# Ledger of designs, part 41: VHH binders against BTB/POZ and TAZ domain-containing protein 3 (BT3)

Target 1, 364 residues: BTB/POZ and TAZ domain-containing protein 3 (BT3), of Arabidopsis thaliana (Mouse-ear cress) (q9syl0)
Amino acid sequence: MSSSTKNIPKPPPLPCITYQRFQSSTRKPSSLMRLVPKEALETWDKLFKEGSGADTYVETDNKSHFPAHSSVLAAASPVIATLLNQSRDKNGNTYLKIHGVPCEAVYMFIRFLYSSCYEEEEMKKFVLHLLVLSHCYSVPSLKRLCVEILDQGWINKENVIDVLQLARNCDVTRICFVCLSMVIKDFKSVSSTEGWKVMKRSNPLLEQELIEAVIESDSRKQERRRKLEEREVYLQLYEAMEALVHICREGCGTIGPRDKALKGSHTVCKFPACKGLEGALRHFLGCKSRASCSHCKRMWQLLQLHSCICDDSNSCKVSLCWNFKEKMKKLSKKEQSKWRLLVENIIRARNSLGPFSSRSSGLI
Key: E = the ipSAE of ESMFold2; O = the ipSAE of OpenDDE; V2 = 0.75 times the mean of E and O plus 0.25 times the DockQ between their complexes.

## First folded at step 18 (VHH; framework vhh_7xy4_2)

Design L5 (from J5 with S99G S100N; at its last look DockQ between E and O 0.86; V2 from the best seeds 0.78)
Fold by ESMFold2, look of step 18:
Structure L5 (fold): chain B 364 residues (1-364), chain A 120 residues (1-120)
Amino acid sequence: as target 1 above (364 residues)
Amino acid sequence: QLQLVESGGGLVQPGGSLRLSCAASGFTFDSYAMAWVRQPHGKGLEYIATITWSGGWTYYSDSVKGRFTISRDNAKNTLYLQMNSLKPEDTAMYYCAKGNTGTPFIFQYKGQGTQVTVSS
């Protein structure tokens, strides 16, 4: 087996930051992210443009071809390496044939293999051609660049379905998820587009997949809202329990162990639930049939809840705390489990209070 | 039997307009990206316009951008090229080309084409 080319090591593929620094007309202000010297990129770009020492060529279908270096092409793409080894023209020379695409896209593709150099406006113009070429020839660095361009507002509701299908054909996971996110966020608009209509006819399995994703997203949103509503209820119960203890120990407003005249102090109450609890507690204290009274039911429930949490039964100032602890022992196991779970959820909600919550207790 | 049939060419004065059509049959038209390709006499192929499955994206070569408009009617299985402000250098055989599902922007033409001649 005889080779017409000499394999020469070449620099690794250039990082995306280096590409932006060298080729972008809107260059990044910082040079600290440069991984490869600018003169190295310029050297490879010059080699591409001048073709000195070329041992192969790239053929396009507009009657043009470019001189090229098999060692550079083969190092950049193992797919191209295989194709070059399998090719021979009538003179015995190797070549790379790229047909079916605009020759400008082929030029940009090959230039990128040498130096990662590109013109930004031309890259945007051919981004879809270059994405397909980068996939066909296994050039991940170019594929990543195409993905960056598409991810910067290139995709809209009119093209999202077309772009999604292209991204799936090219195994571009990032763009697939960007498109899916847009479908989920704006399903009503996207599902009425020509792109959706075409996909429904030509690729009904994809339509099914997208509809399932929209339904799943809605289910997750509903579950999150439900959990937030539950958390709010738990925090209100905790605040009510704090207020109950405060009233029973210290008094607040017109209710508690002593009236305000006895306290002598007119400090502002720091317990937000005291005002709302005052009426219920006043009714509870004066009700003649509180065991069977429907209006007292909320106070019974709050006292029961407190008794499940209270750890200090020998010093507790909350009225009837001991009685409710004893009542708890007499409940069925099913009812006991419900109360214990409720207590766990209330404590969990209290423990998750953030630094910006207005519901934080002011115990100072 | 897969077929692409181009029509609408002819002789036109510089500055004139033509509308090319490509009737597709024998395959699911809306599953493929489509393109217009032209070949001036004695020269190679030029890919002048591309359109995605639903028309959500288009490409034009610099030689025709602003003057030509590619479009498709998927209900009629027809691809169109509206050519305005025609120039003598637009004289060529025009072909309709079909993409591939695995490589959607690698195009192949199969029709006889339609001749466009721009002459004073």
Scores: ipSAE 0.678, ipTM 0.891, lowest interface PAE 1.5, mean pLDDT 81
Fold by OpenDDE, look of step 18:
Parts: sequence; structure tokens; C-alpha cells
Structure L5 (fold): chain B 364 residues (1-364), chain A 120 residues (1-120)
Amino acid sequence: as target 1 above (364 residues)
Amino acid sequence: QLQLVESGGGLVQPGGSLRLSCAASGFTFDSYAMAWVRQPHGKGLEYIATITWSGGWTYYSDSVKGRFTISRDNAKNTLYLQMNSLKPEDTAMYYCAKGNTGTPFIFQYKGQGTQVTVSS
């Protein structure tokens, strides 16, 4: 009964999620890859401009009437569809009234509903008007465009608070975050603006929210810094321990094991901490007041730390390793836990350098 | 009751200057965007200037850009329009307009207006 070992094909290697560093590629203004042929856009733009076959009109405050196609407008906006239906007279005629905004903005708005065509400078000029119109008439595509324009350096310290309020009113979360980020980045400057002062009076809750966000951000930054500093300390301890082992096993500089001749001073030591540790060891060996000496205390701690990490204390060439190991067994559970935690942190710090970090210390 | 009272209009020679004021009452002035709108005789409304809550951003129509300045004093609940280098084409009734709460740049309410006449 020949057990045919079905060669289960090895699953394809998980695609290396190359964390492509989002290099902030200066995304060239991504030429909005117009998925729509230029000719099609031109056709729709022509239809808008010529008004051929228009069955409705858009009225503005300046008494201008733009001929329009009810079907196109209704398709572009459900709100406009409803408004057109409500405007229908006995003859079946419809109209759209857009009041309370500049007629130029209305023109741009209606044009956009046809062809998505716009002039960049005009868009920048009317971006806030168009954002509000896009929100009121439920035109998500225009809203997105407005958001993109606002995100491309349109916002500054003077207008950031006003833009934030507008963005909140128009439910534009992205711009809210951009504004918040700006406030956090330069709170001192922004809080001194007229925008902040006015907001503080008119919307104290928003002020509180912004202040809390700044505090939280700073707290996170501080915590991150603290962690980095701690990591550095653990790495230094690790290096010191390695140097200690090196000195005790092989010798370095003027200090080494009793059973080995010190190989001449000309060999470049690979352990950066050896030079400092050599001095510390010399002091430790010559110090008559070891119990009260701060330098000796540090050396004792390092020796103790080594003993905690050493797997073979009986054969270890590091002085007092076995003694400290035995002493550690007699410590309270609480103290043992502290040393364990320290060792864990050191090992964690070491492991965070990745396999490549050990090679770069050799090329300087 | 919400009130917008425009003042400062009058007769001025071409090249002259005027400063319009709008006194706002009956609402929280600093919670609304404001605008100046003008209406020439027999014509529709033209939005000539807009200002955000703090004045952090302003809009001007091309017809008045570089000549007119919109500003506000929120402590005084007052909107201003400084008009310089006035032209005959600037002759109109000038209105202060208040934005909406949910749609800040849609201006539905305006005052009684002040007449500006630019004539030699």
C-alpha cells in the first residue's frame, strides 16, 4: 500500500509588502488621468456653452439666465433633480434658482455638472463658494476637487481656523485634519491669529478640542522621545556587556585574562565600548573604596547584569559571574523581576537594530 | 430681530472714496461670513466682496478688485467696505449680506442698503 505523499505545492511566498516609503514624491500635480476622452469633455462643455436643446434655465441673483438641460442637471445632483421637479409649472417647464452666491461661481458650478471642466485660477478663487455649493447640492465630485485644491497649499495660518470651521460645516473630514495638523504644527502662530481669537469667542468648544489635540500631540512626541532615549541606554548597556566579555575572554588594550598574553595594542578593537570599559575596569581593580565609590558601583551593576544574561556562569571568564548568579537566586522576587525586565529590554533594544546594524559599526 | 443697517453712501465724484458701514444686530455677528452686494438701477445683484468670520480670507469681484477693501470689526458688530478710486460704474445700491449657519457662503439676508452715486 504505497502511500503516495501528495506533494502539496508550497504556498506562493507572501508578497513582500515592500513598505514603499511613501516618499512624498512631489507628486507632480497628478494630471488627474482624465479617464474621459478630451473630445467627450469638449462635447459636453460645448453643449453647456451653446445651450442647444435646453429645456430649463438656471437663474442667479444678477438676473442672468443660463440655459440648461434638466436631464443633465438632474443626473448630476439628486438635490437639483428634486428642485427641478418642484419648480415644474403647468406647462411642464422647470427652472433652477441658485441665489446667494456670485454668478460666476454659479456658472462654474453648472459648467462642472456638465463637463467637469474648470479653469484652475477660477477654481482657486471660488473654491470656498464651490465647496459650499457642492455640499448643498450633493455633488461629491466637485467636493473632492475643492478638497484637493484646499489641500494644495491654499490654507495658511491666517485662514486655517476659518477654513476649519467651513470644513466642519460641510462635513469635509480631510480638510479638518489638514487644518488640525497645521494648528498642531504651529500652535503658537495660529493661536495668535484673529481667526483663533474669533473662534475662541464664537466656538469655545472648538477651542477646547484644538487645545486638547495639541496637548495630546505633544504628549505623544515626548513619549516617543523618551522611548528613543531609553532604547539608546539599553543599547549602550548591551555594548558595554559585550565589551566586558571581550575584555575578560580575549583581552583588550592593557587588560585581559591572566592566562593569555595580551596581543599587542595594534589590533583595532571591534567593540566601541572597550576603551571606556578598560578605564572603568582599571579603576575597579585599583579602587580601595569600592563600597562607596560610584564608579565601582556602576561596574558592580554591569557585572551583575552580565550574570543575569550569561548562560554558562560556571565556565564564564567574566569575574564574579558565578557569584552574582548565586546572589541573584537569593534576591527577592521583586528584585529578580526588575533584573529580568532590564534584560528583556536590553534584548529587545538589540533585536530592534535588525541584522544589518552589526555590520555598519565595522566600516568606520 | 436680525438687522443689517448700511450707512456711508452718498454722492461722490469719480476718483473719490467712500467708506460704507453695516451695523449688525440680532445675531452673533462673528459666527457668520459677511458680504457686500450691490445692485445698479435696473440690474441684478452683484456680489462684490466676501469676508470669512475672522477676515482670514476675503473675496473680491474683478470689478472692484484692487479698489475696494472689505473688513470687519467683530467687537463692534460692524462690516466695512472701503471704496477707493470710484467710477461711475460703481453707482448702485449697496447691501450688507449675512451668510447662513450651515452654508456660510450663501447669503440670503441683506439690509435695506445705502445708495452710492458716482457722478461728475
Scores: ipSAE 0.842, ipTM 0.972, lowest interface PAE 0.5, mean pLDDT 87
ESMFold2 (binder alone), look of step 18: mean pLDDT 83; pTM 0.848

Design L6 (from J5 with G102N; at its last look DockQ between E and O 0.82; V2 from the best seeds 0.77)
Fold by OpenDDE, look of step 18:
Structure L6 (fold): chain B 364 residues (1-364), chain A 120 residues (1-120)
Amino acid sequence: as target 1 above (364 residues)
Amino acid sequence: QLQLVESGGGLVQPGGSLRLSCAASGFTFDSYAMAWVRQPHGKGLEYIATITWSGGWTYYSDSVKGRFTISRDNAKNTLYLQMNSLKPEDTAMYYCAKSSTNTPFIFQYKGQGTQVTVSS
């Protein structure tokens, strides 16, 4: 009974979600308009402006009536479609009432539903009104445009908290993030604004959320800094070890192996740490108080570290390498683990520099 | 009960100044955007100024831009409209307006209004 081990094919590797940095391609808002012929936009804009064949009207608070086409409005917004249907009288006539907003904003809003045409300065002027209208009447295209405008430097330290609250009310996550980022970037200035003071009173939960976000951001920054500093230390240790090996094997400056003639002072050493290490080694060799000397202690640690990394301790030219390796075997498991971890970290740090980083330190 | 009480209106000569006040009660004033709306006799409502919760942003209609200033004192639950360089065209009933809870910048509530008359 031959058990045919069905080679279950290995599941395809999960697509590396390359977090493509959505480089916010500053796609100039002009790029989205590129897909619609200008003539088409003009036609729709003309239809709106002339009102030819209008079967409904939009009413504003100023008692102005804009002739409109029910089919166009209904197609542009499902909310408006519902409202138009609800407004239908016995004669089949419909109307749309948009109250509580400046008539200019309503005009812009309705125009946008036809042709997506707008004047940039007017859009900036009414961006908050239009954001709310786009949200209330479910017009995602206008909402996106409003978000783009808000993201293009419209928000400042004085209005950021107000805009954040509006964005939250309108479910605009992008603008919430932009505002949050601004708060985090300049918490001191923003927290001193009237916006912050008012928000603190009216919405203490939001204050808490913002403060927590700032704290978290700072913590992350600090952690990142710490990691960078640690990495630097590990790299320095690596360089020191390389220099140690170089000095012991080939000689550098005034110090070298007993069996080799020191190549004269004129050879440019490729190891930046050699000069410092030469001095340290000289001290170490001449120090009468090695057990109590801090410099000697550091040298001992470096020698010990080398022994942990060295694969050929029996033939190694580094002094005491074999001795330290034997000593390491006698250390507690805990201590051995510490040294292992240190070595791993150094190797990790080294590997993070990539193949090209070793060459360029020599030319400055 | 929600109340908006406008005051400060009156008769003023062209070029004169007035300061309108709106006392708000019955709601959390600092949780709403506010506006001033005016209605000339026989005409519809004109939104002339809007202010956010903290006053971090303001809107002015072109008709009043540079002449009028909207402000608020949240500690006093009061909205203000400083009107300078008044013109006969500014003659209207002036209302304080409150936005809705769910729809900021859509103003559904207004006060009783205060009459502003600009005449020689």
Scores: ipSAE 0.843, ipTM 0.972, lowest interface PAE 0.5, mean pLDDT 87
Fold by ESMFold2, look of step 18:
Structure L6 (fold): chain B 364 residues (1-364), chain A 120 residues (1-120)
Amino acid sequence: as target 1 above (364 residues)
Amino acid sequence: QLQLVESGGGLVQPGGSLRLSCAASGFTFDSYAMAWVRQPHGKGLEYIATITWSGGWTYYSDSVKGRFTISRDNAKNTLYLQMNSLKPEDTAMYYCAKSSTNTPFIFQYKGQGTQVTVSS
């Protein structure tokens, strides 16, 4: 029965943490060799199952014991190392007591510490028990495996709140983000579940956190949409200014990207706003009530914008450029600053695209 | 004062059904995972079913899967076990168990239990 005094079994070699990740990847057909031979994993698994040279045991609730090796358990878990140093039974033997969980989960937990071997369907069955055990005993390799299983479609709108609370308790950041993302994306549906109702009563601080996250997400989405719409307007203004310069310097008013009547003997105009802008300029030049005409107001504004950006005081070919530069000097400093800021925003929007990007083709 | 009071046990013939209840008081019931555990006379404890806070996840031992159903009514602070297709080997004292906040799947029972006897 007992070698209770001086028959000390030799400790087994310790398993390597990296092996469990590569073991799970070798379940699929692959041309790559394993990092460790299958025989090495089978040796550790056999040691666990047979218990040869065991110097301790694991006790479960159903009055059963697993023979075990203290050096293996202690190397795999610093928490277990401490517990084994503090425990002695009536005969002076060390032991590890794991109560309060199904004995099948304890068996799978201890087996994993030896060899990282597991049965996939049983692992899924006990995934939450094993997540908690891996957290309590500080076994990060098993925790990562449980996280991978949960991340493979296990979480749904009916259980997301329960899983979130478990993930927070086990400090599993990846699962917390997955759950939070589900809450944000489908808040109306999730907030009507039994899980939400229970959490509202039992953990109102978490409810507050989730509601604030949903509100913040909606606010960021709205602000991003507004910024994109504003940027689109700035780019349209830039295109109009570029077309205005082209028309005034080169006279390309009737040649546009879609003017196929001139394809046979003329270059294609690269300014999409050119034809519409040429018409607006022609109206502007012929309008007898230019200062009060609503149709001309847009042309006044475009010419003012050009005058703010134009660096060429003597030879600018844009009509009235000099006149608008003089008009700019007569504005209040507040009004001048307003125009300068608008120009800066337009240039900033253009520069964010880079010199080879185009709204029309993506190539230049 | 924390209390777990089991009820609904009794004598039943094989193939019969029973519904166990566990009334909880003295703690915030909604904040804890719950379990049913049984102890046949002279034997150790067997954890047969587990349920999360809202019931979003459940576990059953192979000995009862398909025959027993765990549920909870958080408005009434009550845990239930519906037992169908009962067998003589289901004869045991049945306890409900509560987890801690930090270890939601480490359970401890505290009540007197309720006896289930399946005979003849």
Scores: ipSAE 0.660, ipTM 0.880, lowest interface PAE 1.6, mean pLDDT 80
ESMFold2 (binder alone), look of step 18: mean pLDDT 84; pTM 0.858

Design L7 (from J5 with T50Q; at its last fold request DockQ between E and O 0.74; V2 from the best seeds 0.78)
Fold by ESMFold2, fold request of step 22:
Structure L7 (fold): chain B 364 residues (1-364), chain A 120 residues (1-120)
Amino acid sequence: as target 1 above (364 residues)
Amino acid sequence: QLQLVESGGGLVQPGGSLRLSCAASGFTFDSYAMAWVRQPHGKGLEYIAQITWSGGWTYYSDSVKGRFTISRDNAKNTLYLQMNSLKPEDTAMYYCAKSSTGTPFIFQYKGQGTQVTVSS
């Protein structure tokens, strides 16, 4: 085999500290320029292009040689520093071989080491080559630039699995996370791609990791939905209790206390549950077998629930409130705990609403 | 034991077409990015087309973009290059190349090559 593999070093081990500093950016892909005046970068770029005083060279596969400055290359990359110290050509000059990549990518890589200058269209074209080179030669600033470019819409459903595998090989945690998020967000589309089919065959451990991540995400989503549905039930109970109090104190629609003028079926009430309760309460008041009636059971339960929340011990106008408070004292401790927990959940659900939500806007 | 065997070269007239094939053996084909590399007589290597594991991304040099198409059939362990609108400057030895283990898009191993000659 040729000596090309010796010139491109193996990637360094995964550094754990980069996880805590993950950052997504929509700013310009030129992070080094934040700390350096543009005129200084132009000076370094001129040195690269003119090659004045070069003491070494970079060899590419196409028989071209880029004149270079060993001190600049060694300062930019500790890996390159080591390689230059190990190299000698037949004339005794140091050199750096970068074979196996297009010479344009090598040109851009070396130019970046000098000045951080690049053309955006060429950078997008060679971003994968430059990512790999930045990893192999330990050039974190170029790696960050490549990551910014990839994160700016370069990754799609057709290439996401290939890019994920590249990102793992190059130890690029941010791109791994971006790719994983795409898999989770649109698993059905991504799992149908050629990239997924190839990965399923060639890297079943990665497939297992991705499937587990999708299942975990679905489980969390379903638990969140279950909690929201449960909160909706608690809010409906709260609204029913508020409507019961309103009907008993002031009357609403066609039902209410004898001393209040009723507004009839066509009026709009501020308490959203009133219309639903009107029929249930009318049935309850007229039912002769209400102790055993399944339709009356909901009213019994609502009255019991009200009595657990009510703090007006001597002036409550809700019928039977005191009777249910006394009945609560006679229940087993297990039954008492069930009602107390239900009340706590209802209050918690009500308190989690803002004053501007569609559900709470009329019930404060 | 790693083998890359190129075929499909030959003599064609300008404007003609050829399809190159590369049969791969001795390694897990669909775990590696693949490339086509050419060497005109007396000149260096030019990396003209590259393709990821699944084909989700491809690269073409400006000299061949729009005229050549790289593809792979992972079930058959075969890499292809469809070459259309051939020009005399496409005359070269064409090599199939495999990426290095652990360093994708750095292509190290090449086969013996197949000659493409474009002449009127």
Scores: ipSAE 0.754, ipTM 0.921, lowest interface PAE 1.2, mean pLDDT 82
Fold by OpenDDE, fold request of step 22:
Structure L7 (fold): chain B 364 residues (1-364), chain A 120 residues (1-120)
Amino acid sequence: as target 1 above (364 residues)
Amino acid sequence: QLQLVESGGGLVQPGGSLRLSCAASGFTFDSYAMAWVRQPHGKGLEYIAQITWSGGWTYYSDSVKGRFTISRDNAKNTLYLQMNSLKPEDTAMYYCAKSSTGTPFIFQYKGQGTQVTVSS
């Protein structure tokens, strides 16, 4: 009698959860139940409750026998169909034994096979039992319902690790993801729970997987933040350059072209960076130590950057634009590439601003 | 060999309290859900309380809800059942049960049991 140890295949590694924001669509209970007339459900529920015409029974550990219809049970579950067939005696009688589970859960399970009817509070109470039963007896509809219930706030910090383990055992990937998300969201709290401590001892591989997921999530978050910050810097540079051009071409505040009268200080400037840049330019023009001054160095860099972007350096009113343009031609290829990349990044950042984003950039 | 040894049963008056213990051996205790099951004389088995690996979730039958508390000490490989406000209807043989391998919350193994008798 060779005990074929069914090699339960190792659960596949948790897929790199591209956390698509499953918007919790408050999907009301599955629209499919809405397609069955209530009267039909009641009829099936009545059939179950009354047991009229039952040709088989379900036995539980409490020695309760639920009269049942073999045809209904067999239609609802291929596993049950097989079990019923295997139970057939010489007289053609069949039975289904469901042991190891509370009788109430078995009742709910069998009822569900008939009519899909359930009481909400009872479902919440027996959701884990029913999940396991649905898995063992291959009842996908019940399994889906259990998953929905579990996803509706049933899982908390205290039970999340246990639920995760159960979900893995029952091949419920959705709940695994939910649990993982909870762990990632509040790793500090979850890792302090008894669930985590027990899991760490009993399943160190799972701990490792979870920790790796947390690390990866944090890394992604950090990278996203970094990119956003970089983008912001590029946008600020863009705004500064626009302000520079505005000041040099049209004048703003106390600084303007030599050939134009300054429009009075009361004109509303559309360039948020002008106020700051005006100050910087004023400093730059008056600074006696330009070579060693950090402020002047920044201004030089901005002027150089402008020259890289300016298409008309010969007629440009920005100071030294032409000079910088010529200087840029003499730079090493590596340096030219750096400036090119910077310009590309600035342009990319600019273009990422939808047509409607009036960023009032307060350069503080 | 897998062993579950229940203790703490006895005679108690109505309204009294008992604490049952189940010493587990021969398996990794913290890798299994555990349960308390009782069997009144001449009746079948009733699952009255269940607990997950860490105790993060517990189940109670309506018959014992609010009166009984299941807990576990994984370091001691021990399952507990605190029984308060005992009633004559609670008279039964009480068994500790272990979940099956690969099927959590399906309980297949039980101990020898401990008798609880609630009588005036």
Scores: ipSAE 0.841, ipTM 0.972, lowest interface PAE 0.5, mean pLDDT 87
ESMFold2, look of step 18: ipSAE 0.751; ipTM 0.920
ESMFold2 (binder alone), look of step 18: mean pLDDT 84; pTM 0.862
OpenDDE, look of step 18: ipSAE 0.839; ipTM 0.970
ESMFold2, look of step 19: ipSAE 0.735; ipTM 0.912
ESMFold2 (binder alone), look of step 19: mean pLDDT 84; pTM 0.860
OpenDDE, look of step 19: ipSAE 0.839; ipTM 0.969
ESMFold2, look of step 21: ipSAE 0.734; ipTM 0.915
ESMFold2 (binder alone), look of step 21: mean pLDDT 85; pTM 0.865
OpenDDE, look of step 21: ipSAE 0.840; ipTM 0.970
ESMFold2, fold request of step 22: ipSAE 0.726, 0.711; ipTM 0.908, 0.899
ESMFold2 (binder alone), fold request of step 22: mean pLDDT 84, 85, 84; pTM 0.857, 0.865, 0.866
OpenDDE, fold request of step 22: ipSAE 0.840, 0.841; ipTM 0.972, 0.971

